# Designs tried in a protein design chat: VHH binders against q2luc0. Part 24

Target 1, 332 residues: q2luc0
Amino acid sequence: MPIEFEQTFRNFLMEHQEKYNRTYHFLILMDSIITAAQRIELYYRTGALKGNLGMAGSINVQGESVMKMDDIANEIVLHYLAASNRVIQVVSEESDDIVDMNKDGGRYFVYFDPLDGSSNVAHGLPVGFLFGIAKRNLDGNMKGPEDFHLREGNDYIAAGMFVIPTGMFTLALRDAGCWRFHADETATYVKPMRMTLPDDPKKWELSFNSANTTVFSEKVQSWIQVNISKYKFRYIGALAGDFHRLLTNGGLFMYPAIVKHPDPKENRPQGKLRLLYEANVVAFMCREAGGDAIDETGTRIMEIKPAGHHQRTTLYVGSKPIIDELASLFKS
Below, E stands for the ipSAE of ESMFold2; O stands for the ipSAE of OpenDDE; V2 stands for 0.75 times the mean of E and O plus 0.25 times the DockQ between their complexes.

## First folded at step 10 (VHH; framework vhh_ozoralizumab_d1)

Design N4 (at its last look DockQ between E and O 0.46; V2 from the best seeds 0.00; counts 0 for: pae E 8.2 > 2)
Fold by ESMFold2, look of step 10:
Structure N4 (fold): chain B 332 residues (1-332), chain A 120 residues (1-120)
Amino acid sequence: as target 1 above (332 residues)
Amino acid sequence: EVQLVESGGGLVQPGGSLRLSCAASGFTFSSYEMYWVRQAPGKGLEWVSEISWSGGSTYYPDSVKGRFTISRDNAKNTLYLQMNSLRPEDTAVYYCARDEYSGDYSWDVRGQGTLVTVSS
């Protein structure tokens, strides 16, 4: 029997670049992102899966605190993005300020959350590395140098995620679809699979933190009351994992505004998720899979004009019929 | 309207040199990565050189590395290609191209090009 060889991500992307007469700079950037993801997975496997992460405290006699996994992941991603020599600036969930890299010769802005769901590491549950990519382009209506990194999701050329430690990698390319790969036994990403949200409502899932139902707006609570029994409920409590599943089954993931909390300090009327490296990422991927995404006002996520690099938003992402229904509800 | 006008081509002996120019107008030249690409007879477009928006980084395929030098003058909206040690296989129509405003890095060829013929 002949040995069968799977198409690698690298070959897939090279064929895409050649088909569209594109340069290989994006492939160089993606090699760095994949390398970062593999290093993060190594730290996850050697730490969390062997019970070495999540232990409290530091031993101060010899002067060193343990470093949190999200800080490790952030350092890894920053290192490999810088080593690519292709990145102008990054916005990282773990960095208060934008991080300058190759400002003179870089080509890309990168937005990332290096360890989505990092509280899950101590429990051995999946976490995510989310990223979005925009390219240098100064010919638009920009307000100045600081606004170069403040891109609408519609300006992204790609967005993707790794689900760690499962070996799953999903990448969406603007106007070229959403594609899922898995790591083979050599840790090589292989076997591109085009992701399209199912049309069959029987497969659709509803995903949100149901414990928060009473603190959502009355419009959202009413929608839940009418619709909760129509779908399977699935929620693992991490954006990357819940969205990864949504791309397979269709339906709705949401993180609504929190507006009716008994403790007013816990309200999040602006939403909790971050626009540039969380909401835009999943919205972009969902659109390339045939879906859509809106905020609490019915505005499309990818049309939001960012005012700050850590800006928050509410999020409703999934199958178009559900999103259209919610958009109508929010605008009425 | 975006315009790219190539010049400086001609007939040259193997081992000779040429300098190509590209005059850009209708867009903010200094904001764009720029490329030289070429089309040999009966072949598709081939990337020849690339320069970052500032001129700080340059890139070449192995076929021309060490022989060709891309440069730009952002004050004059002009892109250049210095071609040394020319070979018969460098014979082609040469185009300058910009990267697309909102797409992936790709060629946006707009001009008629300039013919370079390398022959004894």
Scores: ipSAE 0.013, ipTM 0.515, lowest interface PAE 8.2, mean pLDDT 85
Fold by OpenDDE, look of step 10:
Structure N4 (fold): chain B 332 residues (1-332), chain A 120 residues (1-120)
Amino acid sequence: as target 1 above (332 residues)
Amino acid sequence: EVQLVESGGGLVQPGGSLRLSCAASGFTFSSYEMYWVRQAPGKGLEWVSEISWSGGSTYYPDSVKGRFTISRDNAKNTLYLQMNSLRPEDTAVYYCARDEYSGDYSWDVRGQGTLVTVSS
């Protein structure tokens, strides 16, 4: 078979720059992010062999403390973001506080979950690296000091995810679509494909933890009862993986509020997922793919004004007709 | 009204130096990245230098890197460009510019420009 050459991500991004007047600063940032992802993947692949991906507090054969994969991934991402010198501040799932970087000279705020689906690591199942990017607001007077990290999803300029170690990289750019890339034999991301949620309901899938059905709100339970037979059901148990499928097949991923747990301490009325580095990320990507995302109040995820950098939210993300139906239900 | 007023241009011999200034008004100067761009005769607009809002970071194309230095005084609403080791190819009208879209290189806000001529 003749050798086929695919467009690289780098080339794609350069063309995008030309088309949409993006600066090279964004290219540099994305290079850092990709490099971080590659390093994380390396650790994912080799860590088990080295005995370095054990539980926190475990000691290796040399008597050294073993870091959790989450921590390793976080350090890798922080390192390369800092090295880019383009980031002002970072919000990380693994960091209690906001991380200051190039506050004076940077251009971007980055929100990220370095290792979504961390429980999968022990089983050699896919994990996700999620990230969102916002720019410094030049109108500085309108948003106040909160402008540095508390951004609405609508303020993001880009969002993406890596599904490790599958070689799948998906990136959404504001008003420029959602694009999926594949790692080739050289670990280079290639073959940009525009992602659009399919309109055919026959392809749609539902994705949620069905074991929690009885602890969801009555409205949500009722909706599930009506719709569970209409669509195929797929659930990996990780946002990145499940959303990855959603982008291909359409349908709905949901992470509802837990409000009827027998143990009141286990209730999560605000949801489990984090707004800035999980929900906004997938919401942004979904919107660029023609879908939508709301919380359990029917509010669009991307319109939520963050109150804190670790703010939680419920999440319903997927095909617009389903989301619209749910929004109506929640507002009724 | 947003205004940018460049000054400091002139005739200089190759190897010479010039310092350009730009007085900004009508907007919050300290909130914006600022740029110098130039247009040589018969050529398009070329990016020359960028400085972050705080002045903490500066950026240059390879064509002027090591020779030009951008700086700013936010208290004075003034942008500067120190040009050293000038070459004939540096001959152009130099503009102080602001990017309206936060770094998209539109430079739709520019001054009237100041002419720099490098000639023996």
Scores: ipSAE 0.366, ipTM 0.731, lowest interface PAE 1.8, mean pLDDT 90
ESMFold2 (binder alone), look of step 10: mean pLDDT 82; pTM 0.834

Design N5 (at its last look DockQ between E and O 0.63; V2 from the best seeds 0.00; counts 0 for: pae E 8.3 > 2)
Fold by ESMFold2, look of step 10:
Structure N5 (fold): chain B 332 residues (1-332), chain A 120 residues (1-120)
Amino acid sequence: as target 1 above (332 residues)
Amino acid sequence: EVQLVESGGGLVQPGGSLRLSCAASGFTFSSYEMYWVRQAPGKGLEWVSEISWSGGSTYYPDSVKGRFTISRDNAKNTLYLQMNSLRPEDTAVYYCARDSEGDYYSWDVRGQGTLVTVSS
């Protein structure tokens, strides 16, 4: 009986690149991203075992300090992106400033959240490494931040996420679909599966922090009141995990504006999620899976022109019929 | 209207040198990554060299590294390839290419190329 072999991610991507007579630059970048993800997962597993999760970063009287998992994850991603020699600039959730890398020879801008859902680390629950990739501006005549780090989601050529420590990796490629892989026994990502949001409304789920319902806008509260019983409710409170599940089942994930909080300091009228390395990532992936994403004005997420690299947005992402309904609601 | 015109090819002995030029017009040359690629008889295109838009970074496959040098003059809209220590297996039609306008990097070959023959 012949030995069965599953297609590897590397072979899958090489077939795509070779079909289009492409150079290997994107493959080299993806190798670095995968290596970073594998190192983050190793630290997550060993860190949880040793009890280092959730400790505050501080200097003890003896001068000892413990680094938080999200700082470690950030250092890992920055290291491998820099070593790839393919990246012009990075926007990281964990870095206040833009990180310049290879400005002379780089080809890509990378936006990432190295440890989405980091509050789950102390509980040993899944977290995510999210990334988006934009190519250097080909027009050449446009100058300024919008040609560099302030790129619209529509300029992304790829976006993806790793759900840690599950060994799940999902990558969307512009106009080439959204694909899920899993790590096999040799830690190789294998078995590409095309992700398409299901058409069956019975499978659709609704995902949001329901404890915040009374502090959302009146339009959103009214929509929830009418629609919550139509869908299965699921929420683990980490974008990567909730969106990973949404890609399988369809429906809606949302993070609405918080505008009616009793403590005004807790309001988030522009939303909480970050545009460049959270909302654009899941919006891009969702579009490649047949869905859509808007903000609370009804504007498509990927059409938002960024004004800052840590800019926030509201987010509604999922199955097109639900997104179309919400877009009409927000524009009326 | 995008034009890339290669020149400088010819017949050369093994171990010899040639300098190729590529005159670019019809686009903003200084904003594009540029490449040299070659096509040997009966083969597909093979990447030979790459240079960043500013000229600050260059890249080569192992088959030519140390022997070939890519450069550019953005003021003259011209790309160059200095080829030293030439070998018979370097025989090919050489094309300059700009980065394609597609979503992924690929070579945009527009010219007729310039033939390099390395033969004793």
Scores: ipSAE 0.012, ipTM 0.467, lowest interface PAE 8.3, mean pLDDT 85
Fold by OpenDDE, look of step 10:
Structure N5 (fold): chain B 332 residues (1-332), chain A 120 residues (1-120)
Amino acid sequence: as target 1 above (332 residues)
Amino acid sequence: EVQLVESGGGLVQPGGSLRLSCAASGFTFSSYEMYWVRQAPGKGLEWVSEISWSGGSTYYPDSVKGRFTISRDNAKNTLYLQMNSLRPEDTAVYYCARDSEGDYYSWDVRGQGTLVTVSS
């Protein structure tokens, strides 16, 4: 078979930058992010062999403390973001506080979950690296200090995710679509494919933790009862993986509020997922793919004004007809 | 009204130096990245230099790196470009510019320009 050459991500992005007359700063940032992802993947692949992916507090055969994969991934991402010198501040799932970087000279704010689905690591199942990017507001004086990290999803300029170690990289660019890339034999991301949620309901899938059905709100339970037989059900148990499928097949991923747990301490009325580095990320990507995302109040995720950098939210993300139906339900 | 007024251009011999200034008004100068761009005869606009809002970071294309230095005084709403080791190919109208998008090379906001001619 003749050798086929695929367009690389780098080439794609360069063309994009040219088309939209963007600066090279975004290219540099994305290079850092991709490099971080590759390093994380390396650790994912080799860490188990080295005995370095054990539980926090464990000691290896050499008597050294072993870091959790989450921490390793976080350090890798922070390192390369800092090295880019293009980031002002970072919000990380693994960091309690905002991380200052190039505060005076940077351009971007980065929100990220370095290792979504961390429980999968022990089983050799896929994990996700999620990230969102916002830019400094030129009218920053009007918004005050909150402008530095408390940004709405609508303020993101890009969002993406890596599904490790599958070689799948998906990137959404504001008003420029959602694109999926594949790692080739050289670990180079290639073959940009525009992602659009399919319109055919026959392809749609539902994705949620069905074991929690009885602890959801009555409205949500009722909706599930009506719809559970209409669509195929797929659930990996990780946002990145489940959303990855959603982008291909359409349907709905949801992470509802827990409000009826027998143990009141286990209730999560505000949801579990984090707004800035999880919900906004997938919402942004979904919107660029033709879908939508709301919380359990029917509010669009991307329109939520963050009150804190670790703010939690419920999440309903997927095909627009389903989301619209749910929005109506929640507002009724 | 947003205004950018460049000054400091002139005729200089190869190897010479010039310092350009730009007076900004009508907007919050300290909130914007600022740029120098130039247009040579028969050519399009070329990016020459960028400085962050605080002045903490500067960026240059390879064509002028090591020779040009961008700086700013936010208290004076003034942008500067120190040009050293000037070459004939540096001959152009130089503009002080602001990017409306902040991350795009859309220098729709720029001054009238100042002519720099490098010739023996």
Scores: ipSAE 0.558, ipTM 0.828, lowest interface PAE 1.0, mean pLDDT 91
ESMFold2 (binder alone), look of step 10: mean pLDDT 84; pTM 0.846

Design N6 (at its last look DockQ between E and O 0.35; V2 from the best seeds 0.00; counts 0 for: pae E 5.4 > 2)
Fold by ESMFold2, look of step 10:
Structure N6 (fold): chain B 332 residues (1-332), chain A 121 residues (1-121)
Amino acid sequence: as target 1 above (332 residues)
Amino acid sequence: EVQLVESGGGLVQPGGSLRLSCAASGFTFSSYEMYWVRQAPGKGLEWVSEISWKGGSTYYPDSVKGRFTISRDNAKNTLYLQMNSLRPEDTAVYYCARDEYTSWEYGFDVRGQGTLVTVSS
C-alpha cells in the first residue's frame, strides 16, 4: 500500500503565506505556541516534576520542592512566546500581572490559560491550553500603550486550544474558519478539518453543572426546566473538554451566574470564567464555526469592553438558535 | 482621505543606489506598521521590507537583505527605502503600504501610484 501523508499545520499556514506574499510573523508566533504545547504535553505524559526532564539545575538541592503542573505550563508558554520576539505583552491565568515582552517591536498580544482544568491532572484526565491573539492597534483609537492589552474579543485575529494529552488542536482564524488538527505518529499536527456546528438538533448537547441549578437565577432555572430533556446532556466539568465536544455536536455550553448560593460568599453574580483567555477564546472559535456566545445580560461576549485583564463573565456559547432564544430571554 | 505618495524612483545603473520616500497623510502614521512592496511587469506584489510603528524593528526578505534599508520619520509622516547595490531584477514599481488593524490576513494596503525604479545599463 502507498504511504499516506496528510497536510501538516505548518504547510497549511506556509501555503497561505507564500500564496499571498505575506510576512511570516504569524507563522513564527504559531510555531512558538505549538512548541509550548508539545512541551506541556511531554510533561503531562511523563509525569515529570520540576528538574526531571532537563530542569535539574533549577532545583534547590538542599530542599525538596515540586512545582504544580500549571506553574510549569505557564513558564513554558512564557518562555516560547518571549523567544519568538513577536509578542508585546501576555495575559496569563497563572500570572497576577500582565507580562511585558517585546513592548516596542512586538506585534501581538497573547491571552492564555496554560492548563485549563488543572484539577484533572490528579485524575489523569484531559486538560486544555487555551489562547487568544490580538494585533496591536494600528488606527490609534486605543487608549495609551498601557491599555492595549484590554482588547475586545472582536479584536482577536485568532483563538485556539489544545486538548492535552489527546493530540487534538483546534485553531480559529478571523473570517477564515475554525480548523481542527490531530497529532500523527510523530506528534506532528496534521489533517486540517473545517469545523462547523451541526444544524441537526438531534446531535445537539446541553452542558452545564446541573448540581448548581438551584443557585442560578430564576430565568435560567426556568429555561433549564423547559429545555433539559430536549437535547443530550453531557458534562465532564472542564471547559476545554466540554467545548471541544461542543464544536463537533453543537448545542449549548453554559456557566451561569451563581446568585442564590446558601453561603453568600460563594455567589458569583459576574460569572466564574475569565473573559480574556477563556470566554473570548471559546466565543471566537464558536463564531468561526457558525455559532455564537452571550453573557447573562444578552450581550455578545466578544463585544464586551474589558475593564481588567482577569475580569470574569457569565457564558452561554453554542448553536445560534439556542443562543438567540437565550438572548431574547435575558433581554425581556 | 488616506494618502500615500511615493517618490524618488528613476533610472539607475546596476550597482547603483536610490532612496525612495513615501509621504503619508489622512491617518495616524505613527501607529502603523509600514511596508515597501514592489511590482515587476506582469507579476504580483512582492514584499520588500517592513518597519515597526516606532521604527525599532525592521524585516527583509532574503532577496534584498543587506542591500535595502527601511526607515521612518514619525514627526514628518514619512517612510524611506534606501536601496544599494541595485540589480536589474530590482526593476519594478515600488509602493509603500500600511497593514490592516484587525484582519487575520496581513494585507498590504496600497493607496498610491508608486514610483518606478529601472535598473539598466
Scores: ipSAE 0.152, ipTM 0.611, lowest interface PAE 5.4, mean pLDDT 84
Fold by OpenDDE, look of step 10:
Structure N6 (fold): chain B 332 residues (1-332), chain A 121 residues (1-121)
Amino acid sequence: as target 1 above (332 residues)
Amino acid sequence: EVQLVESGGGLVQPGGSLRLSCAASGFTFSSYEMYWVRQAPGKGLEWVSEISWKGGSTYYPDSVKGRFTISRDNAKNTLYLQMNSLRPEDTAVYYCARDEYTSWEYGFDVRGQGTLVTVSS
């Protein structure tokens, strides 16, 4: 068989730069992110063999404390983001506080979840590395007295995710679409494919934790009752994985508020997912793929002004007709 | 009105040094990355240096790295370029520039009138 060559991610970005007036700074940042993802994948693949992916506090045969995979992943991402010298501040799911990097010379804010679906690691199931990127504002574009890390989704210039260890890398660029890449035999990401949510309702899938149906709001329960038979149901139990599938087939992923739990302490009326490094990321990607995302009030995720770096939100993301229907329901 | 005014150019011998200045007005200088670019006779615009808004980061092409130093004084709304070890190939009109879109590779939204630097024996 003749050797087939595919366009590389690097080449794709270079073309994108020329077309959309991006700078080499963004390319350098993306290189750092990709490298981090590759390193995380390495640890995912080898960690179990080395006994390094055990529970925090476990002691290995050498008497050393074993780090959790999420901590390892976080350190890897932080390292390469810092090394890029292009990042001002970072918001990480694994860091309580904002992480300052090149605060006097950087260009970007980065929001990331280094290991979405961490429970999957122990079972060798896929995990996600999610990230969002925003730029420093210039004069005339300031929304407040200070340019800071609390940016709404609409301010993102890019968002993406790695599904590890599947070799799937998906990247959305502002006004430039959502693109999926595949790792080839050399672990190089290649073959850019533009992702667009299918318009065919026959392909649409619903994705949510069905076990929680009874603890959702009455409106949400009613909606599920009406719609559960209309669409195929698929649920992996991780945002990155489920959203990955959604981008291909369309439909709806939702993470509703928990408001009717028998134990009041287990209620989460504000939602569970984090706005900056989870919800905004997938919302941004979905929008670039032709879909939409709202919270349980019917507000678009990308229009939410963050009040804090770990702000929680409900999430409904997917095909526009479904999202519009839900938005109407929530606003009624 | 946004304005950039370069100064400090002149004739210098190979191996000599010059310091260029750029006075900025009409915008919040401290909010912008600033650039030096040059255009030699018969050649296109060449990026020479970049500095971040606070001056914490500087960038150079290999052609001038180690010889040129970009700096800024935000209190004075002034950009500087220290040029050492000048070569004949450095002969050009040097411009101070701002890029609102942070895409220096594609041009600049604001650029001064330039100052001529001639390196000749």
Scores: ipSAE 0.416, ipTM 0.755, lowest interface PAE 1.6, mean pLDDT 90
ESMFold2 (binder alone), look of step 10: mean pLDDT 80; pTM 0.814

## First folded at step 12 (VHH; framework vhh_ozoralizumab_d1)

Design P1 (at its last look DockQ between E and O 0.32; V2 from the best seeds 0.00; counts 0 for: pae E 4.0 > 2)
Fold by OpenDDE, look of step 12:
Structure P1 (fold): chain B 332 residues (1-332), chain A 121 residues (1-121)
Amino acid sequence: as target 1 above (332 residues)
Amino acid sequence: EVQLVESGGGLVQPGGSLRLSCAASGFTFSSYEMYWVRQAPGKGLEWVSEISWSGGSTYYPDSVKGRFTISRDNAKNTLYLQMNSLRPEDTAVYYCARDEYTSWDYSWDVRGQGTLVTVSS
């Protein structure tokens, strides 16, 4: 077979950013993020091979305490983001508080979930590293108002995800589309492909935890009843993985509010997913891929003003016609 | 209204020096990173220099590194660019610019009318 040469991620960015037409800040940041992802993947593979992933409190063969994979992943990401010196503050799913980094000289806020679908680790199934990026602005400086780091999805400049350990990297850039890259044999991300949700409803898939159907709102249950036979159903039980498929096939991923649980304590009227580092991330990518995302009130995810760094939200993300239909339903 | 007014451009011989100034008004100058960008004839905008809001950090592309120096006086709302060892390829309209923080890249949509720098023997 003839030698095939693929465009690298680095070259891809450089083509979009002519070498001297832009600063290097975003490139440096992305390099750090990619390095973190690669290291997480390496650790995942190594740990899986050793059979010591996912067991909190386990002791390795050297007699050392084994950290949880999510903690390890978090530390890796924090390390490389800090090393980039381009990040002001970080919001991490694994950190209760906002993490300060280069407050005096940084350019970006980063929101991330280091291991979406962490329950999959114990079974050697894919997980996701999700991230969103916003830039510093007048309101987001040290002299600005408090909570300047709480940005709505529309303020994001980029968002992406890594599927680990499959080696797929998807990146959406503001007004520049959603792109998927593949790790080659050298672990270099190559072969940029623009992602666009297909318009053909025959390809669309529904994705949600069907076991929770009876505890959704009446409106949602009614909608499911009408539409469950119209589309193929696919669900792996993790936002990153399900969204990854959604980007290819179109349709709908939804994580509705739980409002009718027999145990009132199990209700989640606000939703389960986190706004800043989960919902906004996939909403941003979806929008750049031609889709949309709303909450159960019919509000666009990307228009929600965060009240807190760990704010929860319901999520409906996918093909525009389905989202529009749902939005109308929720507002009725 | 945001205003950026560049000055200091002119004709200079190769190897010469110029100092550009930019007067800023209509926004909190000290809160923003500031940039110099240039546009040569027939070419797009090229990033030339960046300075942090505090002035503590400066950045340059390889094309001008070691020759150009960006600085700022926040008390005077003024940005400067010292250009030394000028070359013919430095000929361009130079703009003082501010980022809008909305794009993944820097578009520098907020910029002045520019000042022409011509390097020629």
Scores: ipSAE 0.551, ipTM 0.807, lowest interface PAE 1.2, mean pLDDT 91
Fold by ESMFold2, look of step 12:
Structure P1 (fold): chain B 332 residues (1-332), chain A 121 residues (1-121)
Amino acid sequence: as target 1 above (332 residues)
Amino acid sequence: EVQLVESGGGLVQPGGSLRLSCAASGFTFSSYEMYWVRQAPGKGLEWVSEISWSGGSTYYPDSVKGRFTISRDNAKNTLYLQMNSLRPEDTAVYYCARDEYTSWDYSWDVRGQGTLVTVSS
């Protein structure tokens, strides 16, 4: 190695770029995302766990209103993305509208959920910060507007997640793998580890809300009946945490359609998870780790053409043999 | 075939000015972010300016900020660099570049022979 660097996240990215032709745009963007994650973790550890941040409308012991952790996390991410000058527009789980940033000089669309599993804040349990990234469309063979934020998951160039406050960061890069980092004592992400779903079915885990089994479709209920005892069952109830385990052990995470609820208003035939900043993120990461992801029709998640920036989908993500079996079931 | 042809270099005294041009062909010039980069003798490539596809945003490192101005004429497929208050450390071969496609990042796509700028008394 002609330049000696520590194995930090920055050194990892520099190792994977052409040494003399890099622009550093992606490094600058990732520095902003990592800084936002570090700030969210700080506020979680020092604010939310001490009762200073909570659910909307909460009051601390002195009778003062408490900011919602979701709101502060969203403000942090928006601030650092804007300050990077690299982002065209943002889709945030916490913002109803598209957020405009550097529309002329930006390079990226960013899709994020700044605090996945936010109900866990009230319980002092881990939460997630999920993000997906697409580039400006510079390919002359594309149709439509040059810069369009409603991108298929196949157009993402990167996707990742932070598990907060455990100090875990996983980043998948298009055609360059899925990589996990751990924060050291200085909060620097270090020691990249290539993530590949295990091929040993004895390690595989099944993850879904089993309390909803009777309200899933008959096809899904039948699949569960046959398969629930074949794998270890693990369910944290937060996408980032459940998917974090899946990347380590393989298997299946699913959030099926809710179609048989006794109260029809509780049905979710299109699913609950958001396509752009939840399903596409984990689908992209899973593909780079050797897995796959489909919806309730057997359509690959990353092939779905978005019609809205908060669009929902059903999700089945994990080891290819299981996904192939489910795809065949859904199409039969 | 992507072509980038630089011109306008020469010998100038410290404090002087030059205007570089880059003729682009073989791609849709108006769709690309464009750069000027330079290579001093015995050194690697150094970024010196960037311009958005429309020309609405420009970026410079501190070493040239306030002295260099990047511009583009999308109708003529031409990129420009106005270089004022030139210093001896600006001596280099100057290249224009477009963003090179990579799966997850951008990089400089240097194609031309460059144009030599020499700043000496």
Scores: ipSAE 0.199, ipTM 0.609, lowest interface PAE 4.0, mean pLDDT 85
ESMFold2 (binder alone), look of step 12: mean pLDDT 81; pTM 0.819

